Miniprotein binders against q9zu90. Designs and how they scored, part 30

Target 1, 292 residues: q9zu90
Amino acid sequence: MKTELEEEEEEEWRSVHEVLLIVLPYLHSLFELLSMIRVSRSLRDAIRDETALWTKLVIEPPLSSRLTDDILSEFSSKSAGKLKTLILRQCLMVTNKGLRRVVDANPLITKIIVPGCSGLTPEGIMECVESLSKNNHKLETLHINGVNGFTKQHLSALYTYLSSEGTIDLEVCPKCDEVRMIPSCSRESCNQKQRKCRGCWLCIPRCAECAVCLVGSDTESQEAACGNDDVLCLECWLVLPKCRFCNKPYCTNHSSRRHEIAITDAASRPSFECEACYYRAGTNPYEVDYQI

## First folded at step 11 (miniprotein)

Design s87
Fold by ESMFold2-Fast, scan of step 11:
Structure s87 (fold): chain B 292 residues (1-292), chain A 114 residues (1-114)
Amino acid sequence: as target 1 above (292 residues)
Amino acid sequence: TDQERINDYMQEANELQDEGNYELAVLMFFLAIFISREHNDKTMVAQIYNRLATLFSQMAEKLKEEGNPEEAKLYLELAIWWYRFALDVATELGDQETIQDVRDELERIKSQHE
């Protein structure tokens, strides 16, 4: 018979293990995984042993700004070659060599989603996809919007390396004939098969938040504080938080550009100030030291 | 119902946190997050993010008291990131109570620099 302490430890471990098995498939980001790893040594061991966790690697803001090739290699090594989905959102420091290292170590990858990773080039992406195509399991999803310089020739070549049902988030824009991301429009009155709605962000005015087209005389648009040309549909404008001074909202992707207003009255609630109002006022508060 | 499951996980997480069982508390909060996200319950998501940040902050204090300042710093950084997530969602919702709570905690952390 085990001692009372040994029985308590075994019961606790069993409970933790059962919860982990339920939870692991639902983790949405590497940040969530890192949070769990930091809790305990026993949890770290259980997480390392659970390969289902490591079949999907997701890195998104705010972690994206800290992701180097070395850190990426470190995390992807946990997959033991079984990584199937790689999602890197706005990872500006990741290079072609960093991505290639992950791809070479994980031949089972079926999804590469690297939006806004401007440190990558068309050449690097081509080499990674070519490498994967040499396996019997071809890439099924390639999202590369925000990687600059893709040509029609690149796009044609990429489709030869993908599975027959494979999708790329870049298309030839029917309006400007450039390789661009063509957003989907959820507006009921808009048929994407019609020419007027189908086009890139530069050719078709769209809501910065939800990407619905803003074409037509009856389409409502509202100015956003995100930038001079950024606009929102009325629905998104109504629900987003507003600047205290100009009553304009930031879209979710630009919420980090808000300047929070500090008030000395203890009963007062904090507010945000948009970039334009902030510069008009001539104040520039520093960010918290931990972020640097 | 899913709402009952969220409430049960939140209650269990809070009880585990109070008992010092931070490992299981984290797991229970994550279960609550997953269900809340599926139902687009942004108010609950912001509250859970704030609770996770508070938990990591408490873990950092405990580690510091135990003479492990290096690991305490890592948990403090986790707390700050979760507070930032909570602030983003709460600001989007106009949830002034959560915004104020998060800002108070971030200011406390800033004042106790290092």
Scores: ipSAE 0.109, ipTM 0.609, lowest interface PAE 4.2, mean pLDDT 77

Design s88
Fold by ESMFold2-Fast, scan of step 11:
Structure s88 (fold): chain B 292 residues (1-292), chain A 114 residues (1-114)
Amino acid sequence: as target 1 above (292 residues)
Amino acid sequence: TDQERINDYMQEANELQDEGNYELAVLMFFLAIFISREHNDKTMVAQIYNRLATLFSQMAEKYKEEGNPELAKEDLELAIWWYRFALDVATELGDQETIQDVRDELERIKSQHE
């Protein structure tokens, strides 16, 4: 038997449990951890009173595919209106309405980072940013690459709603005149000649790993195992693990596509097969030598 | 202050780890991470990621000794992920000592399980 107060405390801890499942995707012993939290009042109070836990919300793969508008709304409610940073990576089920509910509940947001959230639209993003601009806490950072359909007119309007030093990760490509993400380049010569290096991934050949431009005379590009004819600079190619059969590496963003080779007593690297080698999917007789 | 809270959580996490209370230690490290990230203290974040990796490695060994190879494998995979996160932050900071330490530990884990 439990008192009504004890039952109310358990309802509060079930809510914390749901938040921890969202925030800590790699914690395997969460259920045992929660049982220990219920025993320790001091730990419970530390979690409950820790405002920093509720000022930043980060959802990344593998949890991204499970994040719904309702879960997002419930989690953001824990911030009590004090959420400052919202990071949602590849959250395909989040909609304009879901994002708007979080923004309306958290007027102090200064950073919205939603790369690859293809369920969002330009109009939905604009409504959220405009809503935030109505108070003294204008948005400082807006990352929206992977949200489709932004136009030059959208970008112009967004900059009127951001702080004076606000940044957006989309800009007009100087080569194709389309709204694109234009990566930064660490190559010193390009810092002095912006016309040579500035362009989107479609206009300028770049390293799939580090985004350095591959247009210099000293540049050596190597094929990646990633799709879409991705290439790597020599420095990144040298350090990345390579397919046993074709000797091509995956960039870090495509590393999940590796097929681990069965455990053997071998000190040799690499220890994986790329998808093309694994499936022998190519019927083209001109494919790489190592796929035979 | 936030710095005092980070220090308190780190101390409590270390004490819990020494007692073999790994799951509570993990939670205390996560509280320290959240505050450290808000202050952009990447050095502290890298240190905590490294401590979490070691902790999950110890949990994996405990589960293996208790005859639960499935949970041991899952916790070992988590240890590898936390070492990779630590390596990523240490690489951004140019911390060659931490980069080497993490790489050595990942090589040790790989050699014992391949």
Scores: ipSAE 0.013, ipTM 0.187, lowest interface PAE 8.6, mean pLDDT 72

Design s89
Fold by ESMFold2-Fast, scan of step 11:
Structure s89 (fold): chain B 292 residues (1-292), chain A 107 residues (1-107)
Amino acid sequence: as target 1 above (292 residues)
Amino acid sequence: TDQERINDYMQEANELQDEGNYELAVLMFFLAIFISREHNDKTMVAQIYNRLATLFSQMAEKLGDEWELELAIWWYRFALDVATELGDQETIQDVRDELERIKSQHE
């Protein structure tokens, strides 16, 4: 028998549940999911019990640095074996053992996207993909750029385990003959049949922000402050915010290296100070710490 | 139009936040973000990130919970990154003021 209070609670829960059904298809990162579950216990319980929320697991910075094998296993268990897409970006602490536990628990996985997960090895990836293939469920997408040591033999074997239309973000670089990621180039001259810009990041100079090739005398490039070999095309250089002192931008992947300028009466402007200029000023490298 | 939908979600989210209904407020802000992302409206995305950060900051003050404060700081950082990329001085200043307020209260 329902009381008036229980009826009000049920109607409020149904309202939250209805909004969740609208929002869930748009959640693309565990960070967004974690932000939602932190709001209330009832929302946390609804998310825990709703396996459809866990068909796609996305972990990206800043959460990547805190993801351990145990935490990954706990999150993947919530999918009740129905996880279809696993995206782990720059998860340095995840090991072959951790990834294998997820794959073994979720035989329906069709997409594994683990860019920059340097704790993984070719052997570990091979074991996971082979395991999925043995269950007559072939992987459709495998992104493994940043996992070092893949050979042409590994790449050949991986394609036998993937679906017939399966894609891998690694291929044999036509310039160095090594297994590398070959970025797509949107430059209009590269739409020609003779794509001279086909090559890995080590063989072809590319914009650090948009990956457009920087070959040819008509290609303008500007130095970025985010690394020795990091250059930007003119378009990206113009758009990106710049250091107040040296007027050099950081690409989006290195935006964390920006030092926010301390507010003073003389220099109070919405701007940043790049790492090199911060050190040159004789100030200790103290990145603005938002942790309290 | 999609712009009208974004404005409706933002208004509803603000009203829900004022009423203390943080769960639905967060969900409305996310709906606004999703449409704004599809339209590449980085200005609106930065504004919504800022609003999510203020919501979690208010929750942290009410509950005394460090985790809500950590979420607030993350959303402020994301808002600052996007607003800085766009040169949105109003959002940059708002975010910096709130981050300084948080530091002053907790240090």
Scores: ipSAE 0.014, ipTM 0.383, lowest interface PAE 7.1, mean pLDDT 72

Design s9
Fold by ESMFold2-Fast, scan of step 11:
Structure s9 (fold): chain B 292 residues (1-292), chain A 100 residues (1-100)
Amino acid sequence: as target 1 above (292 residues)
Amino acid sequence: TDQERINDYMQEANELQDEGNYELAVFMFFLAIFISREHNDKTMVAQIYNRLATLFSQMGNHELAIWWYRFALDVATELGDQETIQDVRDELERIKSQHE
């Protein structure tokens, strides 16, 4: 009759909502979570009742382009005022009013990470951070790189509103005296010597992938396919996939710019053509003859 | 290989969908998305978004279907994947014509 193995097989999928609770920390967007909720009433009820699941809201590409102020407000309402971390990457449609609605509804926020959200302004950010400060819940992390127009005066004011251990990803560049993002350098030689690599991306040459500085006699740099004179350290260059024609790799942030070449044999490595080679190679009517 | 794992999850999702087990079918598609993202395989991500949208359409959830088709279109457009772009546009037009 019915074996123990057959009984085990019947149980494998019976607790799908329990399996999903293991997977939930690996979901990259609230939209994926929302889709799962819409499919299962039992899963929806379990997620609704688990307030801790709503303490972090993350929206990243490709979903960022669809996030409006109204959608953001709807999603943040699920946290019932308990949201602690807000991460919006490249959300171009989000406005100062949209961000303010979230902050006003969630006074416990300790982290705001909004890189590349060009619809936001310094004034809008200042109003949000000040509002949080008035509730005795000071912000601990503020990442605002890609929001244009911050001044030294803005930075000084922001630090008065943040916690004593609070961090902002914008600093005054010691070389150009402008408010810029200054990446940390993981190079071991910089940690042991007086730091000479403190500076923004315009003042210090850095690896486009890992941000390690490319100054000094022992540094090696390789051209990236990304354009903008982007370079890579040798270690990153070695591991990144390279263009079939020019042998230059894209950094991870620009990997979407690859023109993938179809592979008919599954045993073959996938290959690609960078944008520069693609447009040069006969689809561009202005192709230049390289043979003299 | 990871490509074989993705294909296995996609096949299992299709079989579950045919059986009317939509919840588990959606779960299989999300496992495929997870693996595809870990390997930065945007082509596969676009295809999975497209199939997930088709599943929601089949379930009668046209709002979520349109949502996921738009995400698939964004990724496919970024990649220049003309086959996926055309498939998504055809499905969006079909949904629009049925509701007008």
Scores: ipSAE 0.012, ipTM 0.283, lowest interface PAE 8.7, mean pLDDT 74

Design s90
Fold by ESMFold2-Fast, scan of step 11:
Structure s90 (fold): chain B 292 residues (1-292), chain A 107 residues (1-107)
Amino acid sequence: as target 1 above (292 residues)
Amino acid sequence: TDQERINDYMQEANELQDEGNYELAVLMFFLAIFISREHNDKTMVAQIYNRLATLFSQMAEKGDAEWELELAIWWYRFALDVATELGDQETIQDVRDELERIKSQHE
């Protein structure tokens, strides 16, 4: 009957709305949001109406490679000027103009986290944070590792735009005197002598996976397949999948370089062929003048 | 307990998916993901990613394929990444078989 159908629809809507209030604050990425939008028109409408969801915009791999300035502008517009946190990881296509558009539309931003966004420049970042400093909500967090070319003058100027308790993930390396990201180290021997391993990735050898320092005669470093002279601590090396032919593992950040090998024995560990072994074997079909 | 809640959400999500109620199924899976992430239960996270992938794959097969096939592939890739980290050969093989099936049927 019609009245029974109306009651069932009301119960379904109440259930969806109730769960939505719990779920939305914990969305991890734009990818998760897209997954939710595709399952229901009612859910799509509810998400569009929920402004609290749009106070945080997160774009991570695999979506990062598809994010253009126009797509970024479209998603940030859903915040209705109330965006507080912007996280863009490895978004190589995003430009200074794209970031500036988001900042101009969202003056309440307190956190900008754009690691690995190599399409951005120091000049673009400076213009964005200066623009935000003109409102009453000074920037609290600025993560810009992977944006190349920052100088000590840039870093000094950035701190004038941030809140008094504001943090930047770049600092002056005490060993090379250049502006760098200095990773945290969880090694217990460094916890008591905090200055021993202070330095950037170029000055201090570190595990490519966990960032623990490999300084000192008591450390065992293992070669990674990553190709940047990257090394791993023994603990990470033991856990990570290895190339079947050279026995070197990729760190997680370079795992996309694996040429996966079919596993014929269920008892065998996961295996792959690293790029160096793949090309050394002369089985490089992509060097042929055709595409698969 | 939180583990019992994860199992309850997973069971409810699977039943809702079988009934064709994809909206509520996705919401239940996300509730299970959030709790599983807090407890660093990577095995459960990989299982949930697999179930979300199969859900979107089923939606794509019904002609509702605008983004659903791409979403299914993304969730399978996430499941594969976690299973590879864990050394879970059964899940790795299952995901690879499903990705190959999708590739053969939709290309």
Scores: ipSAE 0.015, ipTM 0.449, lowest interface PAE 6.8, mean pLDDT 74

Design s91
Fold by ESMFold2-Fast, scan of step 11:
Structure s91 (fold): chain B 292 residues (1-292), chain A 108 residues (1-108)
Amino acid sequence: as target 1 above (292 residues)
Amino acid sequence: TDQERINDYMQEANELQDEGNYELAVLMFFLAIFISREHNDKTMVAQIYNRLATLFSQMAEKLGDAELELELAIWWYRFALDVATELGDQETIQDVRDELERIKSQHE
């Protein structure tokens, strides 16, 4: 015995669900989805019942810096054990325990992509991959660049847990014999059989933006504003926005470090200050001493 | 036309935001973004990002303990600033900077 109000509520629910099906394909990120969820109880309820939305969890900057183990657990719980792809980029606060909770709750995971998650250790990753393997489920993709301390023995063991076509983004560097990420070089002159440019970021000078090798010419290398001796190829250096004071550009990964400079005329070229120039000049409009 | 639809969605979103109906306001802003992206209207996209940031900032103030809403506001402001800077949109750049400075001062 449905009341008139109950019938109206059912009609509203169906309408919201239909709108979500139209809108969802156009959302570019988990960030946009979270924005929708926070403002709408009806949207939250509709999304809760749509388990397919939660087969992939992607957390990337700027969200990644705020992600704790508890928040990660809350997000992954929405998957109801059906999570297949986990992508955490630069999530520095996530620990082995946090990752293990997600993996234990989601035995169907086929892709773990955790680049730059320096709070994780090889032991933690090994435990997670082993746990998934116990459920007779093979990982297809494991990206662990930025997790420090992997050995050749770790790599050998990891490949036994992955599918036959499985990939790991770490390999043994032929130059330093350490386990590192070795970027692909897009340079046409590089031949796979005679590639002298094969090596990690520490052994082979590479463009911080496009990873092309900078072997054989000092003039091809241009200094980046990123610090840590990061360099750019001439092509990337020419197109990237440059600091107005030192004329050094940030690579895309460090673009958030730019201190934008306001322009009063819309016809004027946009400009910024790099961190080094900003702090050197003391250009902060606020007082020198900050109290937290 | 699509431009008329964008303008209609933006007007409806602003009215809904003023009424405190954040749910429908966000939905209208997203519909405006989708059409603007299809037409490569980066100027409109930057303005909508700025409006979404303002909406989440208002939500954070109203709720009190709203750390996630505040973080969402900062992210939308950053996205707005990036696009507006590419375009040289001084009005949006200045508006975003003023709001980011306001948020920073309230957290100090």
Scores: ipSAE 0.014, ipTM 0.426, lowest interface PAE 7.4, mean pLDDT 74

Design s92
Fold by ESMFold2-Fast, scan of step 11:
Structure s92 (fold): chain B 292 residues (1-292), chain A 107 residues (1-107)
Amino acid sequence: as target 1 above (292 residues)
Amino acid sequence: TDQERINDYMQEANELQDEGNYELAVLMFFLAIFISREHNDKTMVAQIYNRLATLFSQMREELGDELDYELAIWWYRFALDVATELGDQETIQDVRDELERIKSQHE
């Protein structure tokens, strides 16, 4: 009967809503939320009506490459002005105008994390942070590594707009005096108050995978396939998959450069070929054939 | 135990997917992911990501929604990323074969 079906639907919605409340703290990304919305109208309605789900917006690859200012505006509008955390990783098409639009619509933002968003500028970031400060609501976290052009003057001004406990992931490197990201070091022997390994990636040799400093020991440095003279600590080198021809591994950030090789009769497992070995094999035979 | 709970959720999710109950299947997979993440069980996480991708691929074939195709691609790529980090060549190859299959069928 119709009345029976209506009661069943209401009971289903309540049960789904209860499960949703358990699941919410564990959602890591917008993709998980979109997957939930897609599978049920009841779940979609519950998610749509629960603005707390939209207090955190996370956009990561592969969506990052398609994120325009308009798409970003559409996603942030679901927060109904209650967005608190904005994380955009490697969103190259997002502009100062796009970010400003989100900030103006969401005055409660406490965390902006935009690593590798090279379409943004220091001036655009400063305008957004200043705007939030004017509403008597100050940022607690600002991660802007990969946004080019920040100066010492910019950093000083930003700290006047952030909360007293606020942190920025850019610092003045004590060795080269440039504004850069200075990685934390997990090495137990490094005294954080007076650590000798305090410096940027160009001033201090570090593992490309875990960022541990590689000072004081030649045996700790192993060459990576990543190029740019990137090196790895022994621990990371041992666990990362290696090129079958040169025995060098890629760090996780450059794993997409692997050329996968099909399983052969001589090998029990499939393997990969690094970019350098792949191109070297293609060029060298032709050169030899024409010069000999 | 937590491992028994993960296995139970995975089995239930697979059965629900086979029955076409995608709503409950996705919820069961997410419960399995959350427990697996708490125990840093990346092998299980990759397996679940792959299962979510096949679920949305199946939905795309049955329901015709373009969002299902996009979600399937994203979950396969997430599975590939974790499998690559683990050096799980069998899973890497399986995911690549599935990605090629659904892309060729889409176009």
Scores: ipSAE 0.091, ipTM 0.658, lowest interface PAE 3.9, mean pLDDT 76

Design s93
Fold by ESMFold2-Fast, scan of step 11:
Structure s93 (fold): chain B 292 residues (1-292), chain A 100 residues (1-100)
Amino acid sequence: as target 1 above (292 residues)
Amino acid sequence: TDQERINDYMQEANELQDEGNYELAVLMFFLAIFISREHNDKTMVAQIYNRLATLFSQMGNHELAIWWYRFALDVATEYGDQETIQDVRDELERIKSQHE
């Protein structure tokens, strides 16, 4: 029966489409969107026709290590020139040419967030921002922390190309006069006196987790397991999970460095050992490897 | 009650997957993910990622299955859930062995 099959297919499509419209606003990443496209031709076509979904492109670890200029170009092409926000975190293989191709294809971009993309240069970023400015569509947000070599001259030029309300995540440190990221401090006294509590990570000691300044109270700072003398404020130290052996926590960015402790029974709770404790335990001065 | 909603979406997704209705099954798993994220239930998020990966594997899309298993592994490793970590590793090894 052709008519019964056709009606059944139309009813199924409407049901799927109705649930899809509920789901779409809650997707967090391009990968989630691409996963849905691979389920069926009907979902692929429905998603393709929703141009609003392609206004934001986000690539984060672990995908960042695999992102090439060609893959980036392919992903951005799905926005049909309507991309407004580009976020690339730690995409080491992306080059100035790759970024420029995306910007030239998407003149409506208002946000470029490329932290840790060390394959990019100040010259490449300048060319991209200048290109967007030529279309009378000025950039509103530029995050370039981790792109090396920016000078005060670069910052001055960038602000001439950004919107009047535009922001860059690099500033001239008021303490050392170098171009660096200056973290926001949520400490109440610093919010009232921001101009007196401003400085980069090298000039002002700060919590590795929340970035609050740790001036005037060494007794409130606690050592983190992260290494390099990283410290935490007391509040963050109390909340973060701690090493079973030294009682030091990792900040959230270094949580992947935890070494799992073997669980011998089903009632045992999982716990971790920090790298320093792990390597200390693995270094036995009385054990000699006689294989040469 | 929010935990009951997550369980309801998971059960419906599993039933839809068993019926071969992959479109609605995927959508139900995503609804469960969204609620689990709101409640910061990392164990449930990892479990749902694992189930979603299994669904893509069943559909024959092994590349997407591997990526979702990797996301499940990342979350389970951060939480320290040894059972979920082992399950995901076993599935990843199975898929890779199948492809040589």
Scores: ipSAE 0.137, ipTM 0.665, lowest interface PAE 4.0, mean pLDDT 77

Design s94
Fold by ESMFold2-Fast, scan of step 11:
Structure s94 (fold): chain B 292 residues (1-292), chain A 100 residues (1-100)
Amino acid sequence: as target 1 above (292 residues)
Amino acid sequence: TDQERINDYMQEANELQDEGNYELAVLMFFLAIFISREHNDKTMVAQIYNRLATLFSQMGNHELAIWWYRFALDVATEFGDQETIQDVRDELERIKSQHE
């Protein structure tokens, strides 16, 4: 026989468990997981015991800038060798040794997605993928855009280590013959038999924000504040925040180049000044046209 | 329909938080985040991050509260949500004042 209060407590715990099972498939970031673990001992224990949760590890900005090899090893160890998917976005401090440590401890990995992890090298990636193939577990997905220095020889070797249906996000550019990320283009004209836009960022002019091709007279392009002759399609140009003085926007990737305008109206929000306008105004403020 | 689901989860989360049921409140907030994220509703995501931060603050976990407030501030600043920006700044100042 149980008291009414004990039965109420059991019902409440079972309710929490039911909702937790719905939530768990949607948790993809380490920070979300850590937040839930610190709510209660019961949530911590339930999460620890849920095997499916530990088959995927995702680290994204802003957390990625703080991820060291040791922290990565510590968190991946919770998978107890059962990690299948590793996603590290913009993890600049992760090294070849750090990645290799995770791979060696988790031989069941089928997906490695490490975009923008510039601390990694082609040689380090090759060693990790080769190590996985030795255990008869072939990698299915390898995303390595932003890891510099891959050659055609590396790409050919990688495909020998991947499963027969395996995909890599780097290709040989048909125009410059270098290993590059070839962006997908959402323009309907690009699904035609002859594809003029098949090429890397250096060979084909593309919108710096959405990667649609900007070839031909039917394409309207707008100058971006990003420099290096970067351009934007009209749609992206219209929605992106613009420099107060020249009305050119930065793409999201170059938003860190904005100079916040320190002095604004008391009631207005802060605005920004692009790098070119900032240096021009510093030289001679009277030579620059202002919105006001 | 999805907006109604977000509103329902948010209302339930707020009620649970007021009752001190932080476990279910956190789970309801995460369900609201997942739907908002799928619809690329960054303003709603920032607002929910702000509410999660207040929850962790009420639980006494000020480190997590500060992190969620920072995430809310980053998203709200990117999309120009001045109301959320100001609310987050006020809450961050309140936490710092209480823990000097």
Scores: ipSAE 0.150, ipTM 0.670, lowest interface PAE 3.9, mean pLDDT 77

